VH-VL binders against NAD kinase (nadK). Designs and how they scored, part 189

Target 1, 268 residues: NAD kinase (nadK), of Syntrophomonas wolfei subsp. wolfei (q0aze0)
Amino acid sequence: MKIILVNNRFKENTEKKAQEIAGQLSALNVEVIIDNGLDEPYAGTVDFIMVLGGDGTMLRAARRYGQRAIPVLGVNMGTVGFLSNIEINELAEYLPLILREEYSLEARMMLEVAVFQQQSLLTRVFCLNELLLRSNSPRMLSFALEISGQKLEPYRGDGLIVSTTTGSTAYSLSAGGPIADPQLDAFIVTPVASHIINKRPLVVSPEREISLHLLEEREAIIGIDGQIKMDFGAENRVLIKRAPHPLLMVNLKAKPFFTSIDRSLQRQ
Short names: E, the ipSAE of ESMFold2; O, the ipSAE of OpenDDE; V2, 0.75 times the mean of E and O plus 0.25 times the DockQ between their complexes.

## First folded at step 13 (VH-VL)

Design BB66 (from Y14 with heavy chain H101S; framework fv_oberotatug)
Fold by ESMFold2-Fast, scan of step 13:
Structure BB66 (fold): chain C 268 residues (1-268), chain A 123 residues (1-123), chain B 107 residues (1-107)
Amino acid sequence: as target 1 above (268 residues)
Amino acid sequence: EVQLVESGGGLVKPGGSLRLSCAASGFTFSNAWMSWVRQAPGKGLEWVGRIKSKIDGGTTDYAAPVQGRFTISRDDSKNTLYLQMNSLKTEDTAVYYCTTSPRYGYFLAFDIWGQGTLVTVSS
Amino acid sequence: DVQMTQSPSSLSASVGDRVTITCRASQSISRYLSWYQQRPGKAPNLLIYKASNLESGVPSRFSGSGSGTDFTLTISTLQPEDFATYYCQQSYDRPWTFGQGTKVEIK
C-alpha cells in the first residue's frame, strides 16, 4: 500500500508530525511519500492520501491530487475545520480501518478553471472551493458574465465569486451567498459589493459553463481557493466548468455538517 | 414505505445453485451498503457477506464459510441486490435476510431488514 | 474473529418485570454494539445502536449500556409483545458477529 502524506511546509509542528506518522506507516510496510508543497505533485500510483493540517492544507491537496480518484482523508492538527474528518489524536484508533479500506467515500465536486489570453490557454487549474474575480485597487470593476452562452447584463462592483457547494461556507458566505449542502452539485455565483442593487447570488446547474471577462482595463486578480493569485486584465478571459472528477473524501466517522456550520455561525 | 423484499428461495440438492434477489424501495438504494444475513432453523444470526456502494468502491466481502461459493452483486438501476449461491451444502440451509449493512462514516448497524426467504439444501 | 457471548440463553419473566440481558465480547469493541429483537417467525429489528442509542420508534422501556467488553440490554417493564429472542452484534471488526441469542418467555 502506498500513501501520500500532505502537510503544510510553513508549520514546523506539522512537518515533525508528518515524519513521525511516516515512520509509523513504514513500520507497517506502507510506502510513504511526503508532499510538503515544495515539489511537483507525486506522479506515481498511490492508494490513499492523508492530509495533515487544516482546511487550507486540504484545499492544496485537492488541487494537486483531487482529479485522480484517490481517497483523501483530512486529519486535523489544530483548529477544527469543515474538510477534516478525524483529529490527529484519533489517528492511531482509525489507522487499522484505513489499512483495511473500512471507510465511506463522499464525492465533492470541483471546478475546472481555464484562463485565456486572447485565444491562447494561459493556465488550467482545479479547485475545491471557489474562483474569485476581484479588483486590486479602490476602483470598481465592470465585467461580463456569460452562463452557458447566455450573456447577462454587465456587472459593476468589486468582483464575483464562482463557488462549489463545498465552497459555500468559505468566501461566498462572507460575500452574502447561501449555505449549501455539500452533497449537492451546483455552482453558486455570488457578487462582491455590487453597485447594482438587484444583483443576487445565483445557484445554477453544475453542467453550466461560466465565462468572465473585463469590459474595461482595470487592475484585477483571479483568486483560486484563497491560495493562488494571478493578474487578470481586459485581454484575459476565464472559463469555469465542472471538473472531470470529484474529490473523494474519506469518512471514518459521521461529521454533522449542519450542526458544525450552525456552531461556527453562533461564534460570531 | 421503506422496505426490502427477498425472493428466489426454495429446495435444492447439495452441489446445486440458487440466485436470491432483494428488491429495495423507499430509500436511496445506490448509496447503501447491503448485506446478507442468514439464520439456520432454530439457530442464531450469521452474517454472510456485504457489498459496498459503487462510490465506496463496490467491493464485496464474505464470511469464511461461503467464500469462493457465494457472490453478491447489485443492480442500482433496478434497486435490487443479488446473492448467487453455488456448490450448496446442507449446512447452508437457512432463512436468508437482505439488510442494510453497518457502514463506517454513516450508520453502524443492520437497520433495515427484509422478511427473509427460506433456502433448504437437502437430498 | 470477535466472539459474542450472551447471558442468559433463556429466561422467563412476568409482565411488569425488569429484564436484563448481558453480552460479552472476546476483545474490546469500544461502543460498536447493537441490539436486535426477533419475534417468532419474523425478521430481526434494530432496538439499540452504538451501545446506548435508542432506534427511532422503539419504546423507551428498552435501554442499552456498556463499553469495551461488557454490555447490557434492559427492559424496564416487560410487556406481552416483548416475547422474543434478543441478539447483540458487534460492528467493530469484520466479520460482523452476533451473540447466540437470549430467548425471553413471558409466563
Scores: ipSAE 0.520, ipTM 0.770, lowest interface PAE 2.3, mean pLDDT 90

Design BB67 (from Y14 with heavy chain H101R; framework fv_oberotatug)
Fold by ESMFold2-Fast, scan of step 13:
Structure BB67 (fold): chain C 268 residues (1-268), chain A 123 residues (1-123), chain B 107 residues (1-107)
Amino acid sequence: as target 1 above (268 residues)
Amino acid sequence: EVQLVESGGGLVKPGGSLRLSCAASGFTFSNAWMSWVRQAPGKGLEWVGRIKSKIDGGTTDYAAPVQGRFTISRDDSKNTLYLQMNSLKTEDTAVYYCTTRPRYGYFLAFDIWGQGTLVTVSS
Amino acid sequence: DVQMTQSPSSLSASVGDRVTITCRASQSISRYLSWYQQRPGKAPNLLIYKASNLESGVPSRFSGSGSGTDFTLTISTLQPEDFATYYCQQSYDRPWTFGQGTKVEIK
């Protein structure tokens, strides 16, 4: 059995813990590939991906490996997040279940984002939470939103978020979008500080293709999962569609979404 | 009401075949991992095999005594689990239970059981 | 296969007694052990999972302990409805295996 162990070398004590876990797995005759984010993703076939860290590390793992249909387990090392299933101090107890494939899978939709300059593809990336289009200056944007060939009335404001249901509790929530059951497949389209009073968040079929481009020359950026940033100008176009494969998240114990989000929103 | 109800048991001669059914209600059957466990008259419990949910791969596993002779399948549209038993032997005589384990937690314990259906393999 | 051996195979007890049943695995199974109760003519019911966790709805007189190879089920104050056969089951490795059972009989 071969496992990729994803960690963030710059987070608290995670490199030391990753080495300890790699040693434990090797003692059980498991081949371990460590991915600390510095090199290209491992190109070979693997059986399982273990992510050591918080939600940010899971988002990186999802972009690198999420399209390979490999089980991915989030192991939390500190502040609880939405994308981890077990705590680091529980890992030894659950390891036999992992090695024997005695776990449940939860499919989470992902976005495929393709950015073009004129007719040339500049980049294609996958993400778990969202794509953000925003102004990179104090000036508002004027931009076109097209959904499955249907051209909507122009948007004016600071930007737009196209989110998965998993991403509904991330940036989309902060911009006024709805909280969505991550078991549903849907795009959530949330305006950022729209100057048009009746522009509302949209919930649309994941079979739709979404297109964005600027109507006026402005300094803007495209953000992916809050981790990747690229310049976006009037010569650019972005296409967003459902990725070919969902992220397969491992559940070793129940993690009730609605009670978790309810508690996180309460102030004491 | 969470319930499992087995049916299809009866008397069959050695070398014969039987198909058992297990009707599930009161829970989301399509998410459940389902097992068959048998108990020979006056004897203890013996695991026969299991089938995972389709999202978890839909794979089957069998105990050695039944491997190659028994097949476990499911029909999620009917909320029904099946056990196809071929090349039956006298030592297959038992009450057959269907049972499920929670999708997570319990460390693979069987928390819901049917009432059982008796299979007698005799001449 | 992981072999599970229970001791004793049967015991006689009176209402109010403390009853202890043991289960031994042929190799370490960590805490991947469950206990079941089977009353005469009935299907088994889950009592304890993960060696020591009491299943919802099960009376507090039942408790489990142990890890590795040695496990114990204790009934602190035996009640009339507790006269039954008890089985341990390992879920550490396939095939899942049960102990041979311990019959708790009225004295």
Scores: ipSAE 0.607, ipTM 0.811, lowest interface PAE 1.7, mean pLDDT 90

Design BB68 (from Y14 with heavy chain H101L; framework fv_oberotatug; at its last look DockQ between E and O 0.72; V2 from the best seeds 0.00; counts 0 for: pae E 5.0 > 2)
Fold by OpenDDE, look of step 14:
Structure BB68 (fold): chain C 268 residues (1-268), chain A 123 residues (1-123), chain B 107 residues (1-107)
Amino acid sequence: as target 1 above (268 residues)
Amino acid sequence: EVQLVESGGGLVKPGGSLRLSCAASGFTFSNAWMSWVRQAPGKGLEWVGRIKSKIDGGTTDYAAPVQGRFTISRDDSKNTLYLQMNSLKTEDTAVYYCTTLPRYGYFLAFDIWGQGTLVTVSS
Amino acid sequence: DVQMTQSPSSLSASVGDRVTITCRASQSISRYLSWYQQRPGKAPNLLIYKASNLESGVPSRFSGSGSGTDFTLTISTLQPEDFATYYCQQSYDRPWTFGQGTKVEIK
């Protein structure tokens, strides 16, 4: 068995723990790769991914490895979030189940985000939470939203979020979006400080495609999962689709989403 | 209500074959890991084998005494679990129970049981 | 294989009694232990999972404790419907194995 440990090099506790766990796994004849974000994603074949940290680390792991159909386990290290399944102090107890493949998987839809310069593809990214389009100035944006070729009325505001159901409890929630069942596949389209006060969030079928572009010469920013940023201008277009593969999240223990959501939200 | 109902048990000669069925209702069968557990008359419980959900690979595992002779399968469209028993032996005589683990629970215990079906292997 | 040994194999008790059944594993199984109750002519019912978690719908008079190799099932106040055979089962390693059972009989 070969396992990737994903941690955050900027968090010393996760780095130390990754080394410790690596040692433990090695003692069990498990091959271990540590990914602390410094290097490019490991390109070799692996059987399992452990994410040590919080939601941010999980999001990075999802972007780096989510398209490879590898089980991904979130191991919380004292942070508040929605994407971890077990606590770090529980890992030793559940390790036998992991090694014996006695775990269940939950498929979580990801976004495929393609950014274009006119007709040329600039970048394509898969992400677990959301794409954010926002103004890079104190001025509002005017932008066009198209869903499956249907042109909606122009949006005016600070920006727009296109989120997965997983991401519904992230930035989309702060922007007034609905909380969505993570077992549901859908897009959540949430306006950010819309000039139209009654502009409502949209729940969109995962079978549809979402397109965004600016309607004026103004500088904007594309944000992905709150971690990747890129400039976005009038000559750019963004196309959002359901990713071809979901993230396979490991479920070692039952974590009821709705019964714990209030507690989780209160802590944030 | 969650329910498992076994069927297909009966009398069979040594070396014969028998196919058991387990009909599931009241829960999302396709998400459940399923197992067979048997109990010889007047004896204890013995795990026979397991099949995972399709999303988890649908793989099977068996106890050594039945390895190579028994096959577990499932039809999610019919909410049915199967146990194909070949090359039956007298020691295979037992009540066979269908069991499940709900996807929302811990995969550590059998929380749902059928009423069992008796398989008698005798000359 | 992990061998599970229950003690005692049988016991006699009266309604209202405190009953304790033990289960020992041949090797450490952490807390991957479940307890089942089987009434005569019926299928087993799950009582406790992961050593100490009470299954939904099970009366609170049932409790489980232990970790590693030694585990205990306790019935605080025995009721008439509790006369049955009880089994422990480990899920630490395949094959999953059961104890030989403990029959709780009426004194």
Scores: ipSAE 0.802, ipTM 0.895, lowest interface PAE 0.6, mean pLDDT 93
Fold by ESMFold2, look of step 14:
Order: C-alpha cells, then structure tokens, then sequence
Structure BB68 (fold): chain C 268 residues (1-268), chain A 123 residues (1-123), chain B 107 residues (1-107)
C-alpha cells in the first residue's frame, strides 16, 4: 500500500508529526511519500492521501490530487475546521481501518476554472472552496456574469465569489452567502460589496457554465481557495464548470455538520 | 420503519444452488453496507460475507468456508440484497440473516437484522 | 483468523441477579467488539458496539467493558426478558468472528 502524507512545511508541528507517522507506517510495510509543498505532486499510483493540518492544507491537497479519485483523509492538528474528519490523537484508533480500507467516502464537488487571455487558454485550475474575482485597487469593478450563455445585468462592486457548497462556510459566508449542505452539488454566486442592490446571492445548478469578464479596464485579480492569485484584466475571461471528479473525502467518524456549525465558525 | 425481509430459503440437495433475497425498506439502501450472517440449527452465529455500497467501492468479502461458492450482489434500484449459493453442502444448512452495517463510527457492528430464512441442504 | 471464546457456555440465574459474561480474543482487537442478544426463535439484537457503547433503545442495565483481548458484558439486574443467548463479535479483522455464545437460563 502507498500513501501520500500532505503537510505544511511552514508549520513545524505538522512537519515533525508527518515524519513520526511516516515512520510508523513504514514499520507496517507501507510506502510513504511526503508532500510538504516543495516538490511537484507525486505522479505515480497512490492508494490513499492523509492530510495533516487544517483546512488550508486540505485545499492544497485537493488542488494537487482531487481529480485523481484517490481517498483523502483530513487529520486535524489542533484547530477544528470543516475539512478534517478525525483528530491526530485518534489516528492510532483508526489506523487499522485505514490500512484495511474499512471506511466510507463522501464526495465533494470541485470547480474547474479556465482563465483565458483573448482566445488563448492561460491556465486550468481545480479548486475546492471558491474562485474570487475582486478589485485590486480602491476603485470598483464593472463586470459581466453569464450563466450558460444567459447574460445577467452588469455587476458593479468589489467583486464576486463563485463557490462550491463546501466553500459556503469560507469567504462566501463573510460576503453574505448562505451556509450550504456540502452533500449538495451547486454553485453559490455571492456578490462582494455590490453597488447594485438587487444583486443577491444565487444558488445555481452544477450543470451550468459560468463566465466572468470585465466591462472596463481595471486592476483585478482572480483568487483560488484564498491561496492562488492571478492578475485579471479586460483582456481576460474566466470559465467555471463543475470539475470532472469530486474530491473523495474519507469518513471514519461521524461528524454532525449542522450541529457543529457554530463551534467550527468560532474556531475560524 | 427500517426493515429487512429475507426470502428464497428452502430444501436443496447437496451440490445444488439457491438464491436468497433480502428486501430493504425505511433507509437509503444505496448508502448501506450489507452483510449475510448464518446460524446452523442449535449452533452459534457465523459471518458469511459483506458487500460495500457502490459509492464506497462495491467490493465483497467472504468467509473462507463459502469463498468461491457464494456470491453477494445488490440491486440498488430494487433495494434488494442477494446471496447466490452454489455447490451447497450439508454444513451450509442454517438460518440466513440479512444485516446492515452503520456507515459511520465502527462500520462493523450488525445493527439491523432481518427475521432470517431457513436453508436446508440434505439428500 | 481471530478466535473469540466466551465464558461460561451457559449459566443459570434468577430474576434480579447480576450476570457477567466474558469474551476473550485470540489476539488484540483493540475495542472492535460488539455484543448481541438472541431470544429463542428470534433474530439477534445488537446490544453494545465498540466494547462499551450502548445501542439506542437498549436498557441501561446492560453494560460492556474491556479492550485488547478481554471483554465483559454485565447485566446488573436480570429481567425475565433477558433469558437468552448472548454473543460477542470482533470486527477488527476479516473474517469477522463470533464467540460460541452464552446461554442464560432460569435457575
């Protein structure tokens, strides 16, 4: 069996714990690849991914591996988030189940984001939480939103968030979007400081295609999961679709999403 | 209410075949891991095999005495679990129970049981 | 395979008695142990999972304890409906195996 351990090299606690766990797994004849963010994603066959850390580390793992249909387990290292399933002090209890593949899977929709300059594809990125379009100056943006070819009235404001249901508790929430059940597949489109009062958050079928472009020259950026930033200007367009594959999250322990919302939000 | 109802039991000669069915209701069958457990007359309980939900891989596992002779399958559109029993032996004589496993926590406790169906293998 | 051995194989008791049944695994199974009750002519019923957790709807007179290789089911005050056969079952490693059963009879 081959496992990737994903950690954050800028947090020494996760780095040391990753080495400890790798040693334990190697003693059980498990091949371990450590992904601390320095190297390219491991390209070979992998049976399981274990993420040591918080929601941010899980977001990186999802971008790197989420389209490969590999089970991904979030292991919390001290702060309860929305993307961990077990605590680090519970790992020994659940390790036999992991090694024997005695666990269930929970699918989480991801976004496929394609950014263009004129007619040329610049990049294609997958994300778990959200795409953010925002102004990169004190001036507001004027931009167009199209949903499956249906052009909405122009937007004016600080920007727009296109989120998954998993991302509904992230930046979308702070911008006024609803909390969504992560078991649903949907886009949540949330304006950021809109000057146009009737622009309310939209919940959109995952089968739709979403397109954004600026209506005037302005300094803007595209943010992906709060971790990747790309300059975005009047020459650019972004297309957003449901990704071909969901993130397959391992479920070893019941985590009552709705009764835990208040505690999880207090910790963020 | 959650319910499991086995059917298809009966008398079969050694070497014969029989197919058991388990009709499920009151829960989302497609999410459930399902199992068969048997009990010979006057004897204890013996795990026969398990099938995972399709979303969890749909894989099966069997106890050694039935490996290669029994096949567990499921039809999620009919909420039905099946046990195909081939090359039956007299030691396969038992009441066969259909069971569920919880999807969360410790997956491996048999929390819901049917009433059982009797299979008798004799010449 | 993990073998499960129950003790005693049978016992006689009166209503109101405290009853203790033990279950021993042939290797450590951590806390992957369940207990079942089977009344004559009926299907088994789950009592306890994960060694000590009481299944919903099971009376509080039932309790479980143990980890590793040695486990105990206790009935604090035996009731008329508790005369049955009790089984332990490990879920640590396939094949999942049961103890041979303990029959609790009227004295």
Amino acid sequence: as target 1 above (268 residues)
Amino acid sequence: EVQLVESGGGLVKPGGSLRLSCAASGFTFSNAWMSWVRQAPGKGLEWVGRIKSKIDGGTTDYAAPVQGRFTISRDDSKNTLYLQMNSLKTEDTAVYYCTTLPRYGYFLAFDIWGQGTLVTVSS
Amino acid sequence: DVQMTQSPSSLSASVGDRVTITCRASQSISRYLSWYQQRPGKAPNLLIYKASNLESGVPSRFSGSGSGTDFTLTISTLQPEDFATYYCQQSYDRPWTFGQGTKVEIK
Scores: ipSAE 0.264, ipTM 0.702, lowest interface PAE 5.0, mean pLDDT 89
Fold by ESMFold2-Fast, scan of step 13:
Formats: sequence, structure tokens, C-alpha cells
Structure BB68 (fold): chain C 268 residues (1-268), chain A 123 residues (1-123), chain B 107 residues (1-107)
Amino acid sequence: as target 1 above (268 residues)
Amino acid sequence: EVQLVESGGGLVKPGGSLRLSCAASGFTFSNAWMSWVRQAPGKGLEWVGRIKSKIDGGTTDYAAPVQGRFTISRDDSKNTLYLQMNSLKTEDTAVYYCTTLPRYGYFLAFDIWGQGTLVTVSS
Amino acid sequence: DVQMTQSPSSLSASVGDRVTITCRASQSISRYLSWYQQRPGKAPNLLIYKASNLESGVPSRFSGSGSGTDFTLTISTLQPEDFATYYCQQSYDRPWTFGQGTKVEIK
């Protein structure tokens, strides 16, 4: 069995723990690849991915490996989050279930984001939470939104978020979007500080294609999962659709999403 | 109330076939992993095989003595588990129990059991 | 396969006695062990899971202990309804295997 351990290179304790776990797994005849984010994603065949860290580390793992249909387990290292299933101090107890493939899988939709420049594909990326279009200056944006070829009235404001249901509790929530059951497949389209009073968040079919472009030359950026930033100008267009494969998340424990989010939001 | 009820047992000759059914009620069957466990007369318990929920892939695993001869399937719309038994041997004579495996917390313990159905393989 | 051996195969006891049943695995199974009770003519019922966790509704006189290869089921004060056969079961590796059973008989 071959396992990738994904860790955050900027967290000393996480890196040391990853090395410790790798040694323990190797003693059990498990081949271990450590991915600390510095190198290209591991290209060989892999049976399982273990993510050591918080939600940010899971988002990176999802972008790197999420389209390969490999089970991914989030192991929490101390920071409260929504994408981890077990705590690090529980790992030893659950390890036999992992190694014998005695676990449940939960499919989480992902976005496929394609950025074009004058009809040429500039880049294609996948993400688990959201794409954010935002102004990179104090000036508001004017931009066009098309949903499956239907052109909406122009948007004016600070930007727009296109989110998965998993991303509904991330930036989309802060911008006024709904909380969505992550078991549902849907896009959530949430305006950021729109100057048009009746622009509401939209919940649309995951079969829809969403297209964005600027109507005026402005300094803007595209953000992916809050971790990747790209310049976006009037010559650019972005196309967003459901990714071909969902992220396969491993559940070893029941995850009571609604009670968990309810407690979190009562305190925020 | 949570309940499992097996049916379909009986007398069959060596080389014959039988299909057992297990009707589930009182819980969300579609979420449950299900197993068959058998017990030869006057003997101990022997695991036969397991089927996962469809959301977990619906995969099946079997004990070596029945691999290739027995097939486990489920119909979530009817809350029913099946065991198709082919090429039956005298050593397959046993009471057959259907059981649930909770997805979480029980570390693969069999928490709910049916009353069993007797299969006798004899000439 | 992981082999499970119970000791004793049978024992005679009186109401009020402390009864201990042991189960040994042919290799380390961590705490992936469950205990079941089977009364004559009835289906088994779960008593203990993950070596020491008491199933809901099971009387507190039942307890489990152990890890690795050696496990014990204890009935602290035997009651009339406890005359039954007891089985251990490992869930560490497939095929999941049971011990041969321990019959607790009235003296």
C-alpha cells in the first residue's frame, strides 16, 4: 500500500509529526510519499492520501489530487475546521480501518476553472471551495455574468464568488450566501458588495456553465480557494463548470454537519 | 423497532441453490453495511460475507469457503438483503443470520441480528 | 487468517459467581474485539465492542478488557439469564473470525 502524507511546510510541528507518522507507516510495510507543497504533485499510483493539518492543507491536497479518485482523509492537527474527520491523537486507533479499507467515502463536488486570454486557454485549475473575482483597487468592477449562455444584467460592485456547496461556509458565507448541505451538488453565486440593490445569491444546477468577463478595464484578480491569485483584465474570460470527478473524502467518524455549523455560527 | 427477519431457508440437495432474504425495518437500511453469519448445528459462528452501503461503493467481501459460490446483494427500495447460494455442499448446512455493521463507532462489531433461517444441505 | 481461541470451552457456575472467559488471538489485533452472548435457541446479541465498550442496554455486571492478543470477558455476579454461550470476535482483519465459544452452564 502507498500513502501520500500532505503537510504544511510552514508548520514545524506538522512537519515533524508527518515524519514520525511516515516512519510508523513504513514499519507496517506502507510506502510513504511526503508532499509538503514544495514540489510538483506526486505522479505515480497511490492508494490513499492523508492530510495532516487544517482546512487550508486539505484545499491544497484537493487541488493537487482531487481529480484522481483517491480516498483523502483529513487529520486535524489542532485548528478547528470543517474538512477534517479525525484528530491526530485518534490516528493510531483508526489506522487498522484505514489499512484494511474499512471506511466510508463522501463525494464532494469540485469546480473546474478555465481562464482564457483572447480565446487562448491561459490556465486550468480545480478547486474545492470557490472562485472569487474581486477588484484589486478601491474602484468597483463592472462585469458580465452568463449562466449556460443566458446573459444577466451587468453587475457593478466589488466582485463575485462562485462556490461549491462545500465552500458555502467559507467566503461565500461572509458575503451573504446561504449555508448549503455539502452532500448537494450545486453552484452558489454570491455577489460581493453589489451596488445593485436586488442582486441576490443564486443557487444553480451543477450542470450549468458560468462565464465571467470585465466590461471596463479595471485592476482585478481571480482567487482560487483563497490560496491562488491571478491577474484578471478586460481581455480575460473565465469559464467555470463542475469538475469531472468529485473529491473522495474518507469518513471514519460520523460528521454531524448541521449541529457543527450551528454551534460555530452561534459563536461567530 | 429495529428488526431483521430472515427467510428462504429449507432443505436442498448437494449442488443445489437457495436464495435467502433478510427484511430490515426500524432503521435507515440504505446507510447500513450488512453481513451474513452462519452457525452449523451445535457449532460456533462463522462470518460468510459483507456488503457495504451503495454510498460507500456497494462492495462485497466473502470468506474463502463461499467465495465464487455465494453472492450478497441488496435492494434499498425494499429494505432487503439477499444471499444467493449456489453449488451448495453438505458443510454449508447452518442457521444463517443477517447482521448490521454500524458505519461508525463500533469498530466492525455486529450490533443487530436477525433470528436466523435454517439451511440443510443433504441427500 | 487470525485465529481466535477461547478458554475454557465450557464451565459450570452458580448464581452469584464471578465468571471469567478468555480469548486469545493468533496475532495482535489491537482492540478490535467484540463479545457476544447467545442463549439456547436464540440469535447472538452484542455485549461489548472495541474490547471494553459496553453496548447500550447491557447490564454493568459485564465488562471486557485486554488488547493485542489477550482478552477477557468478566461477569461479576452471575444471574440466571446469563447461562448462555459466549463468543469473542476479531474485526482487525478479514475474514472476521470468532472464537469457538464458551458455554456457561448451571452447576
Scores: ipSAE 0.721, ipTM 0.879, lowest interface PAE 1.3, mean pLDDT 91
ESMFold2 (binder alone), look of step 14: mean pLDDT 91; pTM 0.937

Design BB7 (from Y15 with heavy chain S105M; framework fv_oberotatug)
Fold by ESMFold2-Fast, scan of step 13:
Structure BB7 (fold): chain C 268 residues (1-268), chain A 123 residues (1-123), chain B 107 residues (1-107)
Amino acid sequence: as target 1 above (268 residues)
Amino acid sequence: EVQLVESGGGLVKPGGSLRLSCAASGFTFSNAWMSWVRQAPGKGLEWVGRIKSKIDGGTTDYAAPVQGRFTISRDDSKNTLYLQMNSLKTEDTAVYYCTTHPRYMGFLAFDIWGQGTLVTVSS
Amino acid sequence: DVQMTQSPSSLSASVGDRVTITCRASQSISRYLSWYQQRPGKAPNLLIYKASNLESGVPSRFSGSGSGTDFTLTISTLQPEDFATYYCQQSYDRPWTFGQGTKVEIK
């Protein structure tokens, strides 16, 4: 059995914990590949991915490996989040179940984001939470949104978010989007500080294709899961659709989504 | 009302075959992992095998005494679990229970049980 | 296979008694142990899972404890409906295995 261990080199003690866990797995004759984000994603075949860290580390793992249909387990390293299933101090207890494939899988939709310049593909990226189009200056953006070829009235404001249901509790929530059950497949389209009073968040079938382009030359950025940023100008277009494969998240115990989000909202 | 109802038990000769059915109601059968557990007359419980839900891979596992002779299958459209028993031996005589495993528990326990169906293998 | 051994094989008790049943695994199973009750002529019922967690709907007089190789089921203040056979079961490794059972009989 071969396991990728994903950690964040920039967080305190995570590298040391990753090495400890790698040693434990090696003692059980498990081959371990450590991915701390510095190198290209591991290209070989693997049986399981263990993510050590918070939601940010899981988002990185999902972008790098989420389309390969490999089980991914989030292990919390002390930071409360939504994408982990067990705590680090529970890992030893659950490890036999992991090695014997005694766990449930939850499919989480992902976005496929393709950025074009005219008709040329510049980049293709997958993500778990959202794509953000935003102004990179104090000036409002003027931009066009199409949903499956249907052209909406122009948008004016600071930007737009196209989110998965998993991403509904991330940046989309901050911008006024709805909280969605992550077990549903849907796009959530949330305006960011719209100057047009009646622009509402939209909940859209995951079978739809969404496209965005600027109507006026402005300094703008495309952001992906809050971790990748790309310049976006009037010559660019972005196409967003459901990714070919969902992220397969490992559930070793029940995860009470609604009580967790309710608690988080009350603290804010 | 959550329930499992086994049927198909009876008397068979050694070397014979028998198919058991388990009808499920009151829960989302397609999400459940299902097992067969047997109990010989006056004896304890013995796990026979299980089948995972299709979304978790739909794989089957069997206890050594029945491996190669018994096959577990499911029909999610009919909410029914099956146990095909071939090459039956006298030691297969038992009450056969179907039972379900809760998804997401982080361990496997048998939480819902049927009332059982008796299989007697005798010449 | 992981072998599960229960003690005692049987015991006699009166209503109101405190009853203790033990279960020993042939190797460490962490906390992956469940307890079941089987009344005469009936199917088993889950009482306790993951060593100490009470199943929904099970009376609070039932409790479980232990980890590793040694586990205990306790029934405080035995009731008439508690005369039954009790089984432990490990869920650590396949094949899942049960103890031989402990019969709780009326004195």
Scores: ipSAE 0.547, ipTM 0.783, lowest interface PAE 2.1, mean pLDDT 89

Design BB70 (from Y14 with heavy chain P102A; framework fv_oberotatug)
Fold by ESMFold2-Fast, scan of step 13:
Structure BB70 (fold): chain C 268 residues (1-268), chain A 123 residues (1-123), chain B 107 residues (1-107)
Amino acid sequence: as target 1 above (268 residues)
Amino acid sequence: EVQLVESGGGLVKPGGSLRLSCAASGFTFSNAWMSWVRQAPGKGLEWVGRIKSKIDGGTTDYAAPVQGRFTISRDDSKNTLYLQMNSLKTEDTAVYYCTTHARYGYFLAFDIWGQGTLVTVSS
Amino acid sequence: DVQMTQSPSSLSASVGDRVTITCRASQSISRYLSWYQQRPGKAPNLLIYKASNLESGVPSRFSGSGSGTDFTLTISTLQPEDFATYYCQQSYDRPWTFGQGTKVEIK
């Protein structure tokens, strides 16, 4: 069995803990590949991915490996998050189940983001939470939104978020979007500081294609999961679709989404 | 309400074949891991085999006494679990229960059970 | 295979009695142990999972304890509907295995 162990090298004690876990797994004849974020993603065959850290580390793992249909387990190392399933102090208890594949999988939809310049594909990336289009200057954007060939009235404001249901509790929530059951597959389209009074968040079928382009020359960026930034100008177009494969998240214990979000909202 | 109903049991001769069905209702069958557990007359419980949900890989696992002779399958469109029993032996005589694996809390317990169907293998 | 041995194989008790059933695993199984009740002519029903957690709908007179190799099911105040056979089951390693059963009979 071969496991990728994903960690954040720059977090205190995370590298040491990753080495300890790698040693424990090696003692059980498990091959371990450590991904601390510095190198390109491991390209070989892998049976399981264990993510040591918070939601940010999980988002990086999903972007790097989420399209390979490999089970991914989030192991929390401190701060409570939405994407981890077990705590680090529970790992020893659950390790036998991991090694014997005695766990369930939860499919989480991902976005496929394709950025074009004219008819040429510049970049294709995947993400678990959202794409954010926003102004990179004091000026508001004017941009076109098209959903499955239907051209909406122009948007004017600071930007737009296109989110998965998993991302509904991330940036989309901060911008006024709804909280969505992550077991549903849907795009959530949430305006950011729209100056048009009646622009509302939209919940649309995950089979729809969403495209965005600027209607006038402005400084803008495309943000992916809050981790990647790309310049976006009037000569660019972005196409957003459901990714070919969902992220396969490992559940070793039930994590009740609704009570977790309820507690989180009471503590904000 | 949550329910499992087995059918297809009966009398069969050694070397014969029989197919059991288990109809599920009241829960999302397509998400459930399902097992067959049998109980010989006057004896204890014996796990026969398991099938995972399609999202979890749809794999099957069997106890050694039935490996190669029994096949577990599922039809999610009909909310039905199957056990195909081939090359039956007198030792296979038992009440056969279908059961779900508990997923709340993610323990490997059998939380929902059918009423059972009797399979008698005799010449 | 992990072998599960229950003791006693049978016991006689009266309504109101405290009943204790033990289960021993042939190797350490941590807390991966469940308890089931089977009333005569009925299917088994889950009582306890992960050694000590009470299943929803199960009366509080039932409790479980133990870890590693030694486990106990306790019925604090036996009721008429509790005359049944009880089985432990390990979920640590496949094949999943049950104890031979403990029959609780009316005295």
Scores: ipSAE 0.527, ipTM 0.765, lowest interface PAE 2.2, mean pLDDT 89

